# Ledger of designs, part 2: VHH binders against Rho GTPase-activating protein SYDE2 (SYDE2)

Target 1, 120 residues: Rho GTPase-activating protein SYDE2 (SYDE2), of Homo sapiens (Human) (q5vt97r660to779)
Amino acid sequence: IDAFRHYSFSDQPKCSQYISGLMSVHFYGAEDLKPPRIDSKDVFCAIQVDSVNKARTALLTCRTTFLDMDHTFNIEIENAQHLKLVVFSWEPTPRKNRVCCHGTVVLPTLFRVTKTHQLA
Key: E = the ipSAE of ESMFold2; O = the ipSAE of OpenDDE; V2 = 0.75 times the mean of E and O plus 0.25 times the DockQ between their complexes.

## First folded at step 1 (VHH)

Design b01 (framework vhh_7w1s_2; at its last look DockQ between E and O 0.02; V2 from the best seeds 0.00; counts 0 for: pae E 10.0 > 2, placed apart)
Fold by ESMFold2-Fast, scan of step 1:
Structure b01 (fold): chain B 120 residues (1-120), chain A 118 residues (1-118)
Amino acid sequence: as target 1 above (120 residues)
Amino acid sequence: QLQLVESGGGLVQAGGSMRLSCAASGFTFSSYMGWHRQAPGKQRELVAKITSGGTAYDDSVKGRFTISRDNTKNTVYLQMNSLKVEDTAVYYCAADYYTSSGYYEDYWGQGTQVTVSS
């Protein structure tokens, strides 16, 4: 019954929020990791924004199921909605890198962490 | 300026020895240096690596190959002994480096051919 209105949710998404700017993400470590392959103890942490790789740490030696680190990622983001932290076992062929742990942040909400269930 | 300068390689008889060298310049705070190889019709594989955690080798080369690093020259070496025809491959030097954006990236050399005849 209301008069016709010229507007669109795609022009002004009421429930969708996207964030732009400089972001600092401090990674303190990880526990309860899926162990790296016995013949590969090197791991690295990668940060993904909206499923795109933006940065990774140096290679670190994993102590079976836990990783101690103190690293800050300084990343420029634009219209971003999700931030994901992933710990990979480093392997000679990048396609064989195995996820050991991940956590996802939905911007601008509270951080939520989920154990990896990725098939290796 | 980032540069990996590989040297060594060539033709050698089975049972012989060869040393590959890879000199890295401009690689600030490299956390990894190593050697990979790719044989005809096969996937590229790790041969040996050196990290802060020490050295590691593929099972096919353990006891025959030795990786070492000269930190003064920022050069990694692969000493290959008791060479087999199956070691015939293009050998690639690889290193990572710390970028101005605060993260590490991988860098690959151009590769050097090693041919082992019997």
Scores: ipSAE 0.014, ipTM 0.379, lowest interface PAE 6.9, mean pLDDT 68
Fold by OpenDDE, look of step 2:
Structure b01 (fold): chain B 120 residues (1-120), chain A 118 residues (1-118)
Amino acid sequence: as target 1 above (120 residues)
Amino acid sequence: QLQLVESGGGLVQAGGSMRLSCAASGFTFSSYMGWHRQAPGKQRELVAKITSGGTAYDDSVKGRFTISRDNTKNTVYLQMNSLKVEDTAVYYCAADYYTSSGYYEDYWGQGTQVTVSS
């Protein structure tokens, strides 16, 4: 349950295994958000696999350090090692995404025992 | 003033080649850089990426497309060979970097249209 690990984009946990298949990800929410700028409270959550964006939510309004979500994504993965969940704030000018929070899990380790997990 | 500027798109015949460029202004590529594309009515999809783990490609473009970077020019390229009609899309460059303030930013280009005619 507590498999969610904060991780930088440039540093990945060691992993020698790979997994492939269809993965379903359900978002319940995100906590410990770094508040977006006052002038922009629009955020979205992205699913990244090995640094590749696989899916994202629509823009959501961030009002607190906890973002309530109810989204399910089916992600096809191939020879994957890392799953990263990232909450971005959208800044329209200039067009850029700023990381509010993120977490990384090692997929082969996660699915080693069971095929279904709840992460917090 | 940080941005990605794409160039090199346009119209090309099937079987032809095209080279896209993406120049970063105001920042240097960090852990991720890649090309994505979005065809009409479809979701944006990965075409090719460069990460700390190396290069990777979508299966549909493997053997035909090559992503590369020139650090001296702070530019990423997508060499597209043997183009197909189904490669028609708006191609977007994406990259992240570490800001001087110690946080991550992800940037996207405006996109460049690539049209492959039969």
Scores: ipSAE 0.006, ipTM 0.242, lowest interface PAE 9.9, mean pLDDT 81
Fold by ESMFold2, look of step 2:
Structure b01 (fold): chain B 120 residues (1-120), chain A 118 residues (1-118)
Amino acid sequence: as target 1 above (120 residues)
Amino acid sequence: QLQLVESGGGLVQAGGSMRLSCAASGFTFSSYMGWHRQAPGKQRELVAKITSGGTAYDDSVKGRFTISRDNTKNTVYLQMNSLKVEDTAVYYCAADYYTSSGYYEDYWGQGTQVTVSS
C-alpha cells in the first residue's frame, strides 16, 4: 500500500527507462472528478500501462465529484514506463466514455525514489 | 466459451409486448447487467440496467419496460410493454464478469432485432 502512494510532480518522462515485473496497485479512490452529467452515473476505473488498458473495476454508481473505492490491481507489466489510473464514465458505447479524472506515475522515477525506504 | 446470447426479438405491432432474454454461458453475471439499443442512424443508448444500486431505466421506456434477472439460469430479461414504433432497434445485452485475476471485463451479445410496426 505504502509504496503505491502517488506523489504529484511535473517530471517529463524519458523513454530510455523501463520496468518489468509483477505489480500490485491498490486504488483507494479519486476526487475532483468531472461532474456527473446527471445526479448519478456509472463509472469504472481502468489501469493503463503506456496507454494500454490492462484491467478495470466493476461498474460503480457515482453521485458526486469524488469516488471512494478499495480495489487492488495485480498486473504483469513488460518494458513499461507509465502507469495511469483513469476513471471513466460508462456511456452507451465504450468508445464514447468520458474521462472523469486520471493520474499518471512514471515507473522508473517511482522505483528510483522508493527502492530502499518507506514514504515519510 | 464465454458468451452472451440474446433471444426473443422479432416483429411486433405497436401497443404489443415482447420479452427479450439474455443467457450467459461460461460465466455468472456479476455487478452489471443491462440492455442497450441502437436504432438505424443513431448512437447506441442504454435502455435498462441492474447494478448493486438497483434498477434504472431510460426515461423513454420507464413504466413500459422492466428489467429482471434469474440467477439460477444466468439469464437477464427485458419485458417490453406498450411498444412504440420508436422502440425499433437492435437490442444488445451487456454484462460484466469477475475474472480469476480479480478484475471485471465487459461482454456484449451480438444483438437481436426488434421491429415495431404500424
Scores: ipSAE 0.005, ipTM 0.294, lowest interface PAE 10.0, mean pLDDT 69
ESMFold2 (binder alone), look of step 2: mean pLDDT 80; pTM 0.796

Design b02 (framework vhh_7w1s_2)
Fold by ESMFold2-Fast, scan of step 1:
Structure b02 (fold): chain B 120 residues (1-120), chain A 120 residues (1-120)
Amino acid sequence: as target 1 above (120 residues)
Amino acid sequence: QLQLVESGGGLVQAGGSMRLSCAASGSTFSIYMGWHRQAPGKQRELVAKISSGGTAYDDSVKGRFTISRDNTKNTVYLQMNSLKVEDTAVYYCAAEPYYGSGSYYDFDYWGQGTQVTVSS
């Protein structure tokens, strides 16, 4: 995906059921995380659209059970119905569960789709 | 999508040397690339890692193994010197993709693995 390309909304009937275009998701942080190991603090955040991974952060160090960040993800979506943000703890062994969902995520309650040339 | 293909494994005598290669294909740039290994009956472990900031090694291979990257070929190498029988394992190349705004990637990419057997 070319993040600098201009995108347009779909036809009006389609827009009423699904959303398309460039979307900005602002993530403020997470609390009450349940790490799988006491000494493993590496985590990352991922955005899924219709159960498909669309974007993630680099590995971050979690402070105890709290993740403090102020990050905006800019992603392209097409006729999307469901959006999900997940905080994962990273496990170093591929034979074990490498990605675990943890804790309470603090997200804006409103997500918007915009058309733009630039990163929002 | 990023695809990784390892090569260069085989049989070598203790005290010998071997070089593994990992060729990455696709338009995705990786922040971190590394070599993992899995010995019979053991879990997979990180051996060496390379990024723009430098290299890191597991204590068991420090001073014997060297990880390097060829920026023009998108290829990562693992030079293994003073090999021990305990280094016998399947070696896997792995990449953590570059995550940019307006893009999406799977979390981690793994190669198929290459067998290294060190005889006494």
Scores: ipSAE 0.000, ipTM 0.124, lowest interface PAE 12.9, mean pLDDT 62

Design b03 (framework vhh_7w1s_2)
Fold by ESMFold2-Fast, scan of step 1:
Structure b03 (fold): chain B 120 residues (1-120), chain A 119 residues (1-119)
Amino acid sequence: as target 1 above (120 residues)
Amino acid sequence: QLQLVESGGGLVQAGGSMRLSCAASGFTVSDYMGWHRQAPGKQRELVAKIYSGGTAYDDSVKGRFTISRDNTKNTVYLQMNSLKVEDTAVYYCATDLEYSSGWYEYDYWGQGTQVTVSS
């Protein structure tokens, strides 16, 4: 997976359980983005479950080092333990997309906060 | 289930033209669709892509190939003109789900269609 070779993830020893069902993920934005060019960029936000792409936004214009949005992803998950949110800069030429930032959410912790899903 | 089916490949003489089609069925596709190719002994490379903002092409095919999409956005075409022997490759259609990004190993791919250009 070439898109993930340029950033590191912390170990998460608490992610040892699985969940299944329909999940709604609310995303309110991102800060401290580092665009690879000084001009405005097309970006998109993606959700990955256990390193598999499950959802993403349409292309968005990012004009500064922050992205404001109010978006809900509705995804179907099965026997999942990790959920990652990644912001990519989209390239207009046929090149690789570049990661601007990412975050990882522990699904059992999210379930305990929202109480909307059951552990499998 | 999302499925991509390529068609239109075959044998053609150098200087000729060929049109490839890729039909998507199943889940709603994203606004991104692209054509990739893999020549014998080489890595798979992106040739052309189409998205809401327009089209983009690899320099090796710019001016010769044209990517387009039908009005339903579930079929993409690659019109190949002035074909060269070095365009010989298996051509793959690729997309992601509307809520799934491209550039990953798990992107949705077609089975490929062989294009052979002879001199």
Scores: ipSAE 0.005, ipTM 0.161, lowest interface PAE 10.7, mean pLDDT 65

Design b04 (framework vhh_7w1s_2)
Fold by ESMFold2-Fast, scan of step 1:
Structure b04 (fold): chain B 120 residues (1-120), chain A 117 residues (1-117)
Amino acid sequence: as target 1 above (120 residues)
Amino acid sequence: QLQLVESGGGLVQAGGSMRLSCAASGFTFDDYMGWHRQAPGKQRELVAKITGGSTAYDDSVKGRFTISRDNTKNTVYLQMNSLKVEDTAVYYCAKGEWELPYYFDYWGQGTQVTVSS
């Protein structure tokens, strides 16, 4: 069941309850990836809940500095507080793997994930 | 606990082919598995890795080597084609953890591959 597809960012509550249930996170893509490239680069996206990895995409081809994707993560969460989205560049040598962008959302604060926005 | 056991190394002539096997226990399909190699006097380098059906290769072997996995046997393979003398090295099987997928935490004992001219 969908949880974030139509939600917008809000930082209203100071004190929030932890959230549990089936969550659907729709990711449209990313722009302004770091560092800029002129050749194709393989990347993948990962989702973490309270610093625990829950899901990732397969490798995706990224052209230049943008990633065009349409992926939905369906995850089960229990007493969760934070959701983090991370885009990694895929490198054969471990020392060359890098974070291209990331963002964190405090649950139950609602945040929209779209192709036009790089989470911060 | 994960245990890695490598096999399939040996001597082969340049231009030949060889397949290495790594038998593993305790890993899941979405674990990161890879093949590294270390030539005499050189640092160990990552050659190929696989996770959840996705693969990646070092530029020096891309197009010649293929990494694959048989989940029913918990075995990962490295098919090496068009071998060159510079491919001579000890080849290591390794498994990385999900939470830090750019590192490898468990290693096999290594298998020697010697390519002669």
Scores: ipSAE 0.000, ipTM 0.176, lowest interface PAE 12.3, mean pLDDT 67

Design b05 (framework vhh_7w1s_2)
Fold by ESMFold2-Fast, scan of step 1:
Structure b05 (fold): chain B 120 residues (1-120), chain A 119 residues (1-119)
Amino acid sequence: as target 1 above (120 residues)
Amino acid sequence: QLQLVESGGGLVQAGGSMRLSCAASGITFSSYMGWHRQAPGKQRELVAKIYSEGTAYDDSVKGRFTISRDNTKNTVYLQMNSLKVEDTAVYYCAAETYYDFWSGYPDYWGQGTQVTVSS
């Protein structure tokens, strides 16, 4: 379940099936998060390309079911097809980190993705 | 950027108590803070950690040391009781932002404060 608010797509021609190069991904926040633990307030956001973890934010405190932030990931990708933004609840044992929310964007259909507004 | 400044170290007799303080400045206080120590000729080791879900301690200090924080002062404390000569080390305050995807290594370190426990 995708808790991201809005996206806008470019009306320019579709990209090739696989994408390579430097990509900038702007993350403005998430809402309707479903924490695996009611008492957990610590989360981090990660970006995955073709199911491989590429980058993550610093640890963030999530006071409620929404996360406000303004963060840019600058990543180098090679022959990629899928981009996924994932919010994990943090645990002292990293292997037990659990997904709160995720969104997946298929790169061949991504000419330009703009989040139209941020969480309040 | 986050800056950490330790205070409260010094000389103390075995069996005594001491409290270390770490003041965080530059950005809003992180919920993930810890104390590490490095004895002469040894590697730096985690002593105590405080995070939003609770605290964790190295077995060598469990029951003797207590980590706490005051969010209004952006300060974390290490209360050390029943000190032993083996506790002699430079104590470092650290903040963890988990820059590496799974590692959780500290991103920020204080300058260190010397604690010497004499017999």
Scores: ipSAE 0.013, ipTM 0.150, lowest interface PAE 8.9, mean pLDDT 67

Design b06 (framework vhh_7w1s_2)
Fold by ESMFold2-Fast, scan of step 1:
Structure b06 (fold): chain B 120 residues (1-120), chain A 119 residues (1-119)
Amino acid sequence: as target 1 above (120 residues)
Amino acid sequence: QLQLVESGGGLVQAGGSMRLSCAASGFTFSTYMGWHRQAPGKQRELVAKITSSGTAYDDSVKGRFTISRDNTKNTVYLQMNSLKVEDTAVYYCARDSGYDLYEGAFDYWGQGTQVTVSS
């Protein structure tokens, strides 16, 4: 189960409008994360525009499956089509998957998210 | 001009203790420092890390190794007790900048120090 499944727009009509300018993305949190390490988990969140990294948070310590944060990304974009939010599990060994989960938002419409809900 | 320099490695008998040091220069200590090791023929693995929320250890060293730091000296330490032959490896000090994109792996590494545990 992908904790960012509710932010994927693969099953919706694609927006053909491209957007340029300054964009603010407010991320409030995520829950039901399943990182590889259970005891102590460091995670960080990144924002990608058209598969290019634009911003990220500092490392955050997750003691449970819930990540509570209040972070605003202020980014400059040009002719952007897709925005992707990615939560990375901090795994210092190359053998472990560093991606916890991800979601995609189709520009120019951004959703205000207060939490990511587990698919029950 | 960022540099991490390890010291304190060497030969030790099984059951012994050893303390590794990592001196940082060219930057202020970040919140996230770690010790990794690489045994012959194996991939590099995280042994211990120190973060803003505390410390964490790999199960293979839990209860035997202790990571600590001295911000005044810009130095991080790994105290290794009850050493086993299986702990033989090159030990690397590593730093996470906390601000680089794709920080799923440590960005700054030391040169490594050899630790050999004999039976």
Scores: ipSAE 0.000, ipTM 0.152, lowest interface PAE 11.1, mean pLDDT 64

Design b07 (framework vhh_7w1s_2)
Fold by ESMFold2-Fast, scan of step 1:
Structure b07 (fold): chain B 120 residues (1-120), chain A 119 residues (1-119)
Amino acid sequence: as target 1 above (120 residues)
Amino acid sequence: QLQLVESGGGLVQAGGSMRLSCAASGRTFSDYMGWHRQAPGKQRELVAKISTGGSAYDDSVKGRFTISRDNTKNTVYLQMNSLKVEDTAVYYCAAGYEVTYSDYEYDYWGQGTQVTVSS
């Protein structure tokens, strides 16, 4: 525990923790999804860079709790810190999105993807 | 630009059948297509949808309605059997394409076709 902490970059060496350039992200599928119902759901996958949407897939069918696909995102990133892959369930109403799964890849360090389920 | 034109609507007696057609023109591809309906004073609701992975139906029409697609003719069909007075509505064809993730609603809608089921 520290009473006060100082985060001024003027008092510390600059650190380049961001990455820029063209990136290809291959997505082969997802497992253990939380669909709104037991039967087949339509889903799509989106890629976000620093909480900004960059690309998405076409609508795909998710059967039970898994998604099989083979898709490549080609994106241009600038001074990016975080890459996030999100799987959304398509809803019949335009007013509701539901996140089934997401993973976050930390740039430029070791690439690690974690899966998180969202409750309905 | 994609245009959707519905046909096959009209007046039918309860217990009868009817087939709706939706012809798409202008664009050469869509990821998914569906049928929605709107009865007077009610919100527009999904009836059936079809994608590469299969079809899905609203519980109120399961076992009675069948959606199918002919990619060669760029047409989607809705076969309606055992029609009920409560199926009376304007039926809309809709098509979706790849869009930004904030947009998961249909990109294109037809003008609608009236289906009236009398007792």
Scores: ipSAE 0.000, ipTM 0.139, lowest interface PAE 11.3, mean pLDDT 66

Design b08 (framework vhh_7w1s_2)
Fold by ESMFold2-Fast, scan of step 1:
Structure b08 (fold): chain B 120 residues (1-120), chain A 119 residues (1-119)
Amino acid sequence: as target 1 above (120 residues)
Amino acid sequence: QLQLVESGGGLVQAGGSMRLSCAASGFTFSYYMGWHRQAPGKQRELVAKIDSGGTAYDDSVKGRFTISRDNTKNTVYLQMNSLKVEDTAVYYCAVDTAMVTYEYYFDYWGQGTQVTVSS
């Protein structure tokens, strides 16, 4: 998660119940990506909640070690504990795509994700 | 929720062509999809894949087979040209929705269609 741009995490008490509901996750990019092969510049992102895939992006161009993105995932969650974002390098052979990086957020009632821009 | 309906296949003579179709329903965006085949007594193998980034092929079919997608129909095709007797197999289309795992996990499969190449 430290690799994601334009986001911060607050360790502030926040009591909310994730029994059911819609969640919007905004990602503004990733830094410090390490592609498995130097010849691969094409990547895509997938989002997973408690080991269930919820969404993925189309193929994106990675700039050296940076991925610039402005994407919103709208997902349905039920009593969720973990949110994981994975960046894959696209594999041009019939082999599994390789992971460049991933981040996991534990979703207890004590944590929240905030945008880096101020609310005005 | 995801459903795969596979069609095509049959008997064809060596050197001929055949097109297999896989109609996918119940999903709202593209997943990682592949065409697999299994000959009698052999292990199932992935021969072609397609995703939003492009296509890739096993060396045994490269230059002869073409995988494509018609997004308006949510259908994936496998165009097979210059067929050889060794291409005889049951062909399956499959979707991998578990993109965050370390291995392919094709969690939705077509029913399979027999392709027999004679001569």
Scores: ipSAE 0.005, ipTM 0.233, lowest interface PAE 9.9, mean pLDDT 66

Design b09 (framework vhh_7w1s_2)
Fold by ESMFold2-Fast, scan of step 1:
Structure b09 (fold): chain B 120 residues (1-120), chain A 119 residues (1-119)
Amino acid sequence: as target 1 above (120 residues)
Amino acid sequence: QLQLVESGGGLVQAGGSMRLSCAASGFIFSDYMGWHRQAPGKQRELVAKIYTGGSAYDDSVKGRFTISRDNTKNTVYLQMNSLKVEDTAVYYCAREYSGYDWGSEFDYWGQGTQVTVSS
């Protein structure tokens, strides 16, 4: 299962919609996560820029449906249009990481957050 | 040079036990190491995985197989008990991709070791 099956590329043809520079993204945690297995306690967070993986955290222990953390992603972006934050529940199969929740930021417009609790 | 070398396979009778070893050389041991297998005519599947937080097993082997590692020796083991004819496969050791940060090297696989379980 491809972990990026939730990626969506928006049609934004104008250069004024692109952002470049150093970006800091602060992630304070998540709640109401729906891991696919009740005994799964391992998750990790990833950040994607224009559907390309940019960074991720190490495995973190999830307290049932709660994830408490204080993590900062410092990333360099070039002519970027979309920023996506993804929380994956760890699965025993490589590439079969479930998406517990995600958010998409369209640069430079308003922040948009989408909760997704679905089967791969 | 980076490589994974499996050993310990062979022929065993149903109900028997066998231990596979995977020696890693030329790189730092990953936090994510696993054993995969591929039976004739079937897709390759993950059997067991070990990482710093614990281990995980495919339901078909849970309770019968145990994965462990010795970080000092850069070796991962798969202890297989109560073997069934259905466990016949080529077993592969792999370093799993441990992150989504591009620019890092992806999976490494060993050559595989044949395990044949006869009735």
Scores: ipSAE 0.000, ipTM 0.119, lowest interface PAE 12.6, mean pLDDT 65

Design b10 (framework vhh_7w1s_2)
Fold by ESMFold2-Fast, scan of step 1:
Structure b10 (fold): chain B 120 residues (1-120), chain A 120 residues (1-120)
Amino acid sequence: as target 1 above (120 residues)
Amino acid sequence: QLQLVESGGGLVQAGGSMRLSCAASGFTFEDYMGWHRQAPGKQRELVAKITSGGTAYDDSVKGRFTISRDNTKNTVYLQMNSLKVEDTAVYYCAKIYRTSSYGSWTYDYWGQGTQVTVSS
């Protein structure tokens, strides 16, 4: 992993506290979704930057526990530290948007060519 | 301001029929319009929905209820046939506004509700 990072990754600042600019996030889909109700078939995906909603998809139909999509979000960020992708099930009850699944990507605060930056 | 106004509820005998109307102000019926209900002591549930792609119904009402819309009048209807005592609830009309646009979010609009009481 360390050797791969050293020879394959694009050059990055060795110390990066915050990131600003245009970011493209490509979402390929989700598996093992656990909707709060068996009849929850409508979902949507949201991108949050530092706990602020920046973009979301239209309502999508989720069949069982699998969501297949291919979508790119283009977002503008300023001094951001954390990016989070959240998939919400659509609930008919007001203010009960529940998470089917979520993923979190921590924006770089420190880049080093070491095993502490493992690929998962 | 955007508003949904339900009408047509009341008291009906089991086996009877009733039609609910929902007039929407300031909306088009693009995307999602739905009828939800809340029985005493129970959670609010989706009964029927209509989108540009078609209609969908909860299994408990399939074959008995029909959702339709009149875009020229900005009105959505719920035709209820073969009513059962278990259909007794407050019926709510909902408009769910969704967007995939950057910086936008889902907006939910709910009517005040109309009581439907089915007596044995």
Scores: ipSAE 0.000, ipTM 0.098, lowest interface PAE 16.3, mean pLDDT 64

Design c01 (framework vhh_7ocj_1)
Fold by ESMFold2-Fast, scan of step 1:
Structure c01 (fold): chain B 120 residues (1-120), chain A 121 residues (1-121)
Amino acid sequence: as target 1 above (120 residues)
Amino acid sequence: QVQLVESGGGLVQAGGSLRLSCAASGFTFSTYAMGWYRQAPGKQRELVAAITSGGDTRYGDFVKGRFTISRGNAKNTVYLQMNSLSVEDTAVYYCAADYYGSGSYEDYDYWGQGTQVTVSS
């Protein structure tokens, strides 16, 4: 969160197209999820910068239509335009993780979640 | 260069135990999830056990309660303790590194060369 305080909200959002520095992203949770599959209750969150994976959480158990968490990602970014948070259903077979939810933030804005997909 | 080197495989009698080790180099081990997979003749590779960077574990249904995965970040090594072995556990066992844990979101999937485990009746 300290590194996040060094990023200011701009009244001219198209003046700076690329952002560099240390960033803290605080995630409070997700709502209106579909019930998880009976045999797949584990999820994890990953943060992507310009489609490159930068960090992820430990496994979380999702048993309801909402995911309640207080997690902070501390990441270093360089000349970045887009930041995306992705929630995956954890699968025992590699490369079969299913996207449950994603949101995209266009840098340098503070908050702009564009799309969410429900847990399948 | 990334390397995963398995060791500890061999011949063991049914009901016996083996401990496999996988030594990793060329990446920041502590940030990666690690897994063990196996492949028996004529079958597809299947997940045996996985452990995340945070220490959470998952096991295949056929080994639950018999096998234990663990990691030593100081030694860049992941372990598989195999107890109560049966002939059906005979396979080549592979070590794998996955930045995102039990599935890559397009890229950074490393595999070892495998170690043979043979369980005799």
Scores: ipSAE 0.000, ipTM 0.139, lowest interface PAE 13.1, mean pLDDT 67

Design c02 (framework vhh_7ocj_1)
Fold by ESMFold2-Fast, scan of step 1:
Structure c02 (fold): chain B 120 residues (1-120), chain A 121 residues (1-121)
Amino acid sequence: as target 1 above (120 residues)
Amino acid sequence: QVQLVESGGGLVQAGGSLRLSCAASGSIFSIYDMGWYRQAPGKQRELVAAITSGGSTRYGDFVKGRFTISRGNAKNTVYLQMNSLSVEDTAVYYCAAEIYDSSGYYLEDYWGQGTQVTVSS
């Protein structure tokens, strides 16, 4: 009776949660991209895990503000906290202090995981 | 910081081959996008070849089919195999590395000192 009243829910991720295992990440495209140049057509996507590049696509065609793709990455992760997809433009001439074209996509929904030795 | 050191340049006869190497020191090489550029006397610097950390490649129109870029992450080295060389390939060849932050923003590039390639007829 009312035992669930002693439990609360938080939609904020706890910074001490970590994920390990084989993960399949499916990307179906990206929208609302802002390339640094209107004529930019070559892009690639990279997966970063805890600020470390883990995988990249081949060069892809981007049509101004959208990118159509169907790609699956199979990555092995260990004690990971943060997963990020970054879309880069491939630049013919590197320049210092410029911003590359990039965007983000929502990764598949993951269930909240708490460290084995940590109780909420 | 990253240091890039090119090697393998020199004098070669038209129709010959050379392999350039660029050794990187400092940070983790495997996350860098690497490229080769060249600059002939009185000309602007142009892209020869580029390779991403994932292995995707891009070539300048004048070298496509003759040159091949590759990387050896275990040795922190990028290579440019140059075949069927012509006098038009005479230039100083530069190695470059691009670096991005954890948010995917361009931070800076690093350039080697360059290595001279001279093709005689």
Scores: ipSAE 0.000, ipTM 0.130, lowest interface PAE 14.4, mean pLDDT 65

